# Ledger of designs, part 318: VH-VL binders against o60147

Target 1, 175 residues: o60147
Amino acid sequence: MLEKNKYLYIFRHIQTNQVLLSQGNVLKKTALFQLPYPLQKPVAPNGMRPAKLRKDHWVPLLKVEFPNESMFQSVFMQLLNYRKYRSVQPLTSDLLKLPIPVRRRKIMRQEVPNTIADLADILNKEKFPENSVRLQLSDKSDSEYADWPPSVQIDSEEIKLSRGFREKTTVDEAR
Key: E = the ipSAE of ESMFold2; O = the ipSAE of OpenDDE; V2 = 0.75 times the mean of E and O plus 0.25 times the DockQ between their complexes.

## First folded at step 15 (VH-VL)

Design kd9 (framework fv_dargistotug; at its last look DockQ between E and O 0.45; V2 from the best seeds 0.00; counts 0 for: pae E 7.7 > 2)
Fold by OpenDDE, look of step 16:
Structure kd9 (fold): chain C 175 residues (1-175), chain A 120 residues (1-120), chain B 106 residues (1-106)
Amino acid sequence: as target 1 above (175 residues)
Amino acid sequence: QVQLVQSGSELKKPGASVKVSCKASGYTFRSYGMNWVRQAPGQGLEWMGWINTWTGEPTYAQGFTGRFVFSLDTSVSTAYLQISSLKAEDTAVYYCARGTQYLSYGFDSWGQGTLVTVSS
Amino acid sequence: DIQLTQSPSFLSASVGDRVTITCRASQDISSYLAWYQQKPGKAPKLLIYDASTLESGVPSRFSGSGSGTEFTLTISSLQPEDFATYYCQQDYEYPTFGGGTKVEIK
């Protein structure tokens, strides 16, 4: 029997560098709920949840293929947990000294490397079989944000950038 | 195999409170979110919200804020739905269903449902 | 919220019939649609997810198609156990269900 989709897409916002996790290569509106909800209605690039999903503001960061759906689910939930954990941590004194706009920008700039590092950390802990996880990056240099375990095979080809989605492939159609 | 077992039927009076449990087994509890779906007698399905089983963060659908509370006991892989200040219109079968809101695999596993009857 | 309109609400058919149920979304939901079967007194059962992917264990006579705003569930040859109520559900936004389609014996 065909397994459920085991592909993780990670998108970044072109302005704020905020990160969204996605099962599909097309973002859901509910994906925005991964981002913190502000007290007041904000718009990007305030580093908070945009009011609306603007697909053209998001580009693929990376694609991950997992050995099976269960592993995908586990890693997905853990990524959400890591992000949530960071969001509730007290700001450092250094950050608090910065003007709010500067502070927010600095925090958001860390979203991409933090997410990549989180992914690597989670995968390191999971101890998946060697080369069982396929990682494809839009920018290969982003792989340098983390030390990857032997379970991860980094694809030599970069993913094609498409705002709001990544082009459907035969593999994606198998979902 | 994946199983969601819910607590038994409840008969309550208006103004009372009820707590429905949903015990999960056969999979890693924290790897999937837990949804709650309501179905009034003879009516369709209505998504009430979901709870993130890692963070414990609940998300409530519109119309299910205030009196409805999602909670977890991860030590026993159980999700809970508490309804306070029960009303007659709360009479329905309540289902827990496995699924993560940010994913689109559908709700692939359901509890057997818990009938909550609110009657004076 | 995204509204899903199912048609028809009621369908009478015979064993062996080809049955098609339509689900229309109020806006583009890509392929983020699932189909469920529910029998009286039972919980819904997932049949199709992502518009066209058959859930494990579901008979191949069930199929889903469509994208955007128009979706269909097809039962190629209706079996006795298929008489039930079917629901479409989107999760492009917060999940919403269609009104259901009751498939009855003719």
Scores: ipSAE 0.639, ipTM 0.873, lowest interface PAE 1.0, mean pLDDT 90
Fold by ESMFold2, look of step 16:
Structure kd9 (fold): chain C 175 residues (1-175), chain A 120 residues (1-120), chain B 106 residues (1-106)
Amino acid sequence: as target 1 above (175 residues)
Amino acid sequence: QVQLVQSGSELKKPGASVKVSCKASGYTFRSYGMNWVRQAPGQGLEWMGWINTWTGEPTYAQGFTGRFVFSLDTSVSTAYLQISSLKAEDTAVYYCARGTQYLSYGFDSWGQGTLVTVSS
Amino acid sequence: DIQLTQSPSFLSASVGDRVTITCRASQDISSYLAWYQQKPGKAPKLLIYDASTLESGVPSRFSGSGSGTEFTLTISSLQPEDFATYYCQQDYEYPTFGGGTKVEIK
């Protein structure tokens, strides 16, 4: 009951458009375990999970402010479950017709809209108070991937940070 | 009230096996990861690894990739640590500790610890 | 692995003293640092996470600060119940603990 507001931070990969969820404003190396891996192997196929976290490759997509830890943890876990469920579903026949490199690129291009839709679906199912959850996007048009419940207040100001959720120092601004 | 209750102390001979239980209550068991931490007598804390309680997948710290096995019984909200081929240097208190599924926000709830003593 | 170096390893202090414990990381860990208190025969207790956020029910005399590689735990006015061993722990990568700082009565 003495919990402070909690933030969900979501990052997008600048090249592949893969998505990582974070509990802090800086990605930790273990976030890479969110990316899919084959059932028969402890690591994903080459090209899906990077060997290391390159912080310069991950940029802000959105952040969500929750009033407490319990709400944050519930939503965070459900998002991870949605992603895991999607990763094991059969591919459509249209996707299976594509050459593997083309198919992979098309699937990766869906990660951003799918994550945003998953978040909205979770929030629509929850009975959170009106305007109790603040959403801020790097690109406000991304809110159009989903219908948001009354509990969500979409910040009119976009995230202006280009390399993470930390603010720049004054020296960095001069560059 | 979040509670982690571990099984009682164990006295074992070298070469035996032991299975420590950690029963969780007061929260949604599969929403939080379960960590195992070792503390040898008079020594500091040593993270052994964790198990994702949603998927059942364990991850072991570098020094714990052999004789140590994490497992779950989600029907009774219980995590297990099994140690095989016990050695004298395995003498320690073993803690279970609740954390997030992706190792963040520290370990906010701990079991009372289980002393495992291995002597000839 | 990320090594955490605590200083001092032990100290003697009186009730009412201001106590400062430091934790240095072998690489930048942002704010991914927690502090624990452990009394003899008991499990560790989380005091602070995310470098400076107090866990629920922890007295306000405890505070944490720092980021990157240098972190401190401060007890502003030591109480009799604060005599314990304190550990820092990073969770930027797979968790590691500092060696501990034992705070004893002088």
Scores: ipSAE 0.029, ipTM 0.619, lowest interface PAE 7.7, mean pLDDT 83
Fold by ESMFold2-Fast, scan of step 15:
Structure kd9 (fold): chain C 175 residues (1-175), chain A 120 residues (1-120), chain B 106 residues (1-106)
Amino acid sequence: as target 1 above (175 residues)
Amino acid sequence: QVQLVQSGSELKKPGASVKVSCKASGYTFRSYGMNWVRQAPGQGLEWMGWINTWTGEPTYAQGFTGRFVFSLDTSVSTAYLQISSLKAEDTAVYYCARGTQYLSYGFDSWGQGTLVTVSS
Amino acid sequence: DIQLTQSPSFLSASVGDRVTITCRASQDISSYLAWYQQKPGKAPKLLIYDASTLESGVPSRFSGSGSGTEFTLTISSLQPEDFATYYCQQDYEYPTFGGGTKVEIK
C-alpha cells in the first residue's frame, strides 16, 4: 500500500560546473551520456573509448526527496527533456561570436542555474501536495535561482559532503 | 502497451551483409535508448551496445567495432543493426531491448529476436 | 569491463523448493544490477532491477538482495513456469551479463 520515498541526486562537476542527474547516491559511468560536451575526446579508433568517470570530480549540488517513485520518475524524465531541449537549441549570436572553448565554458557555467530553474518550473507545473517534496542543497544560496511552489520544503541544513553523496569518513577511520 | 517487433530470420553466406530492424510502439521512441544484445546458439547473453535515440549517437561494446552499425529512422520509430562482411561466428539470435538512457531500470522490453544464420 | 560470475551454472529442483542463485561482480557496482528470466526460444524477461526492486507484474516469490560485489536472486517456492535460465546484468559501466544459471526440473 505505502510507496517508499525516492531521491533524485544532482551532482556538479568541480572544474566545468556541468550537472549530472542520478537515481542513486553513487554515480555510474553511463551517467556521462547526459553530457552534451564530453570531458575528454575519444582516443580509440571510431571514437569507441569508454567515457572516464572521475568520481572525485563530482560533488553534491542538490538532493530532492519525493514521496514515491512515480513522482521521482516524472520529474527526472522532465528534467532530462529540458536539458536535451537546451542542448539542441540554436546558439545565440552573442555566443556564436565567441571562440569555441570560451563559448563552451560559458554554456557549462550556466548548467547549475539552469538545472535549478528547470526543477522549480517542473515542480510549479506539477501541483504536488504541500510540503511533499524536500530539497537539500550544498549551497542554500543556489535556491535563489528560482521561485519555489508550496509543494517544496527547503531543508535548513546544507549537504556537508565533499565526495559525492556517500560519506567516507567512517570507512576511512575504520582503516 | 510497449512493443518491440523485429524483422524475420536471415540466412546469409560468409561475406554478405544483413540489416535487422526493430520497430517500437506504445511509448515515446526518443525517450529511451535502444540496446542490442546477441545470443549465439546454446550460449549466454552478450551486450553489443546501444544507440541514443535522441541524438542518434551509437556506442559499441569493444568486440563490436568495425563491422557492426547501429542506426535509427525516428520517423517510423525503428532501430537498425547492420552487420557487414558476415562470418560464421556471427550466427546468433539478435535482440533489441529498451533501456532508459539515464536510469538503471533494467531492459524492461525486448524484441522477439532475429535469428541470423551464416553458413556456406 | 566488469565481469559477472553466476553460481551455480546448473541447478536441479522440484516444485515448491527454495532456489538461490548468486552473482558476483569483479568490482563494486553499488546496486546497479538486474535479473532476467529466459525460457527456451523466447526473449529475456526483466524480473528485478536496482538489485532488489521487483518489476511490475513479476510474482512476489522472486526477490533480489545484495550490493557492491555480491548479489542473490531467490525464488521462495519454485513453480512449474519458473524452469528457465536466469541472468544477472550490471549497468554501472557499459552493460555486461553473467553466464546464466539453468534451473531444470528434477
Scores: ipSAE 0.489, ipTM 0.809, lowest interface PAE 2.9, mean pLDDT 86
ESMFold2 (binder alone), look of step 16: mean pLDDT 92; pTM 0.945

Design kn1 (framework fv_dargistotug)
Fold by ESMFold2-Fast, scan of step 15:
Structure kn1 (fold): chain C 175 residues (1-175), chain A 120 residues (1-120), chain B 106 residues (1-106)
Amino acid sequence: as target 1 above (175 residues)
Amino acid sequence: QVQLVQSGSELKKPGASVKVSCKASGYTFRSYGMNWVRQAPGQGLEWMGWINTYTGEPTYAQGFTGRFVFSLDTSVSTAYLQISSLKAEDTAVYYCARGSPYLNYGFDYWGQGTLVTVSS
Amino acid sequence: DIQLTQSPSFLSASVGDRVTITCRASQDISSYLAWYQQKPGKAPKLLIYDASTLESGVPSRFSGSGSGTEFTLTISSLQPEDFATYYCQQDYEYPTFGGGTKVEIK
């Protein structure tokens, strides 16, 4: 007997600051379909498979605990929708004046602030019960990118994991 | 309690159209995608596509374009499958099933199925 | 799309037998595989998702294993109510089902 996931795990790329959403504490290759700018070219015959996942390049950004699976899935679906909406918006004239590689780096750098702002926007609209949603961040200052509703409780402890959301093993601690 | 209740069986002539309904209850309708799965008599399960219940956007599998339309009425938590220009090969049980891409949770709740028979 | 091949297509077994059903994917699908049970005249029922996680309420005699391209559903001690057709299904890309395995009790 196992309850389905009520945790949202959010990762960021150490170099590009791109964000991936996951229903599990370990990233799966399919998460790369979320990226508007792929890290490398598709190599699969059908061209629809995601690029190779380098798990060591993705670190925890934020963990969200919901009171139940329904609330988790609602927020997860809405965050994916916000990402798709952002990807089809016309670029500002300032961004259009930049060379493509510079433009992409600037857009990617904003994914962390944008994801946090989007999460807060969704939670403000949903009107969940007071203190029902628990946030744990890797860097508490990232919570300043948004105003949080009464439904949100921010954990005083930061995430100290450097290898995704996985706990260190005795072997990892010795290295 | 989560339930998906589908409309009753249909007997149609070739060239007619049919609209199957799937009424959801016991959960937040817009939070979970809705899939359509077909099963011809004595055959296996065939995924037809899904509709994003949050955006209303349908996605069709390669074999189910043109004559098949997925739609929603979110005010009554109901998904619809419409098949136009019915052919004998459309004879099958049509299931709605709750599930969203990206989540790896399978389809956890299914409607009871709607038998559509196309015969002259 | 991703093709799933199930074997065997048909299996006859006695109550108490250990039954194994195999599902092979045409490409690496990691653990994005579910198993369903369908009894005659009924809708399919989810048994297992994420290759090996039992759905709530499913008897412990059912287990799933595998990753990548090779997956197995095992019923450790077949019961009379396990007469059914079993399907694997992937959602690594757009969902597809295996051809099914009909388990008939001798």
Scores: ipSAE 0.006, ipTM 0.542, lowest interface PAE 11.2, mean pLDDT 81

Design kn10 (framework fv_dargistotug)
Fold by ESMFold2-Fast, scan of step 15:
Structure kn10 (fold): chain C 175 residues (1-175), chain A 120 residues (1-120), chain B 106 residues (1-106)
Amino acid sequence: as target 1 above (175 residues)
Amino acid sequence: QVQLVQSGSELKKPGASVKVSCKASGYTFRSYGMNWVRQAPGQGLEWMGWINTYTGEPTYAQGFTGRFVFSLDTSVSTAYLQISSLKAEDTAVYYCARAGTYLSYGFDHWGQGTLVTVSS
Amino acid sequence: DIQLTQSPSFLSASVGDRVTITCRASQDISSYLAWYQQKPGKAPKLLIYDASTLESGVPSRFSGSGSGTEFTLTISSLQPEDFATYYCQQDYEYPTFGGGTKVEIK
């Protein structure tokens, strides 16, 4: 079954380092709506065609296990809000001076450290029991992007995806 | 059901001050930046700047420093534009508009506008 | 700052006509361009963002194209409710708007 009721999965793009959040170990096509910079160019005249989710281009960054669904939902929603907040802030003058391709790559590369820092900030504000939140990282060095509270237990194990992750078709939400 | 509701029209004399409000509802106020846009009578749209709703930090376009102040009251999800030492040239409709979810996604929701008339 | 030049400034067309409005940027802005519709006495409404992505709820007769310095907004079959002024806007740098194009339906 899906681990969506108390597990948060975070994926990163192998080329751009853009980040996608998922409520389970299966990445859905609708997750692409989280991206501020589309992976493919829009096609005129009636707007962008739906981007194809290339499951082989996304790898697990981290997995968080919460004690219960309530805590999971709270942290997940706060993380989405932090991410939206970052997306609407003005670009710094330093970034505005860069050519668009360089600017976009620099911004996209920051999504991994920013997401990890945001997650840690949320967990530091919440009063969770000691060692009640389990954080698995694909690369343990990514834990160094933040200071973690006593509620977090960090380990670096292979993050196991559903066998169907690459075989299942993406299901779009009804419009 | 996202709504931005602005305060009513103002008629002021030169040298007076005015404070325009923009009350947000239907979304998480702190997650979206608030922009201010001016439109003088018979003219086009002019971006004045914006305020970071999470930190309260304003950014002003050139030409809108000094007399113009952006501020917030997060407890009531309201953004404010204050103009001091009003001049006839400040006569315009002032709009608040939220930034979209992502940087490149435009201003997706706008207030109805507040007409500020400065005359003697 | 980045200047946006719209052409034409004024346009008169009949219902059912294909209408094209052009926006030219003073420097390369990639796809960081949006289009707005403003009806008399009302706030602007977002039509298109990221040069060619149609905003939710906007009729499919509206489309945008272009990248770099040349952009177009097209209305494939003009309707009476499309009487309005249209503005392009960039957010590559600090936002700026084009001068507007007034579309009047005969």
Scores: ipSAE 0.005, ipTM 0.480, lowest interface PAE 12.8, mean pLDDT 79

Design kn11 (framework fv_dargistotug)
Fold by ESMFold2-Fast, scan of step 15:
Structure kn11 (fold): chain C 175 residues (1-175), chain A 119 residues (1-119), chain B 106 residues (1-106)
Amino acid sequence: as target 1 above (175 residues)
Amino acid sequence: QVQLVQSGSELKKPGASVKVSCKASGYTFRSYGMNWVRQAPGQGLEWMGWINTYTGEPTYAQGFTGRFVFSLDTSVSTAYLQISSLKAEDTAVYYCARGTYLSYGFDYWGQGTLVTVSS
Amino acid sequence: DIQLTQSPSFLSASVGDRVTITCRASQDISSYLAWYQQKPGKAPKLLIYDASTLESGVPSRFSGSGSGTEFTLTISSLQPEDFATYYCQQDYEYPTFGGGTKVEIK
């Protein structure tokens, strides 16, 4: 039987707390297309544009291990849809009353709680088998943003990534 | 499939107004900014500005303030460029082009709308 | 505004030639440069973004290089469909375009 990717990685930006989803331990420049709000860049006065991808500015938020590729793809696509949905919703009156820089900062900081809540919502709807999904969080307190179904095992073990978020080098078997 | 479809060519007299439309399909309209780019006959490309499709806020390049207005109708995924008090120097092909907040170029363009201003 | 200067403004070439077009920025724009192809009567088409990243569906004979203030677009083996005008564009600040390079049949 052929095995496919079954891991979902979620990264957060160390300065803004914006979130990126990845189908592996590698961040590509195209992942920045997920961001509804630009990263800091010296573009004025009309606001900020996204900076070039700085892999050293992104840290793992969480890693999810699914029992198979099909479950992974279903959850991954649903998370992308939730993020797109959130990005086009009308801003609340409370947010609209804030100055633009304060508003952006508040919205960006909410991405971590929102992403975690969205993940839990999807997992609760899917009704996967008990203990079939492993969730590793860099900070276990982030699990408190949601209620998790019986399908999820939560582990606060350190998430290991390849240097520069690159794919792991294959072992040289010319021994 | 992503498409930007613009309204047809316009022939106007000096002093008139024109409104060009750009209808988007195949993607979430509010997730990408809309840029306007002008090209006078035989000349190069000139960025006029953009409109934030999420907030509705327009930004105009220097030289395109006052007579030029960017607007949206999000219910039909359409962006508009209005030019008032038309001058002969406004004769050009006007393009709408999709831009990301990520600065990865303008990946999809409308077919262009020729606006001719002559007496 | 950031000024972009393209050279040459006009180029005559034959099928199979290697063509190089240069774009110079008036200030450091890092890698925030894109290249477009425009055929007569048509809208521009994005070829390359982030100085060197090839847009999906663009033939591999096109490549971009450079950073800071000096950038190049290279067509390794010119094809009949490549006769067009090419523009560089920065979006480090408010977007600006280079003056264009017209590639004509020799």
Scores: ipSAE 0.006, ipTM 0.470, lowest interface PAE 13.0, mean pLDDT 80

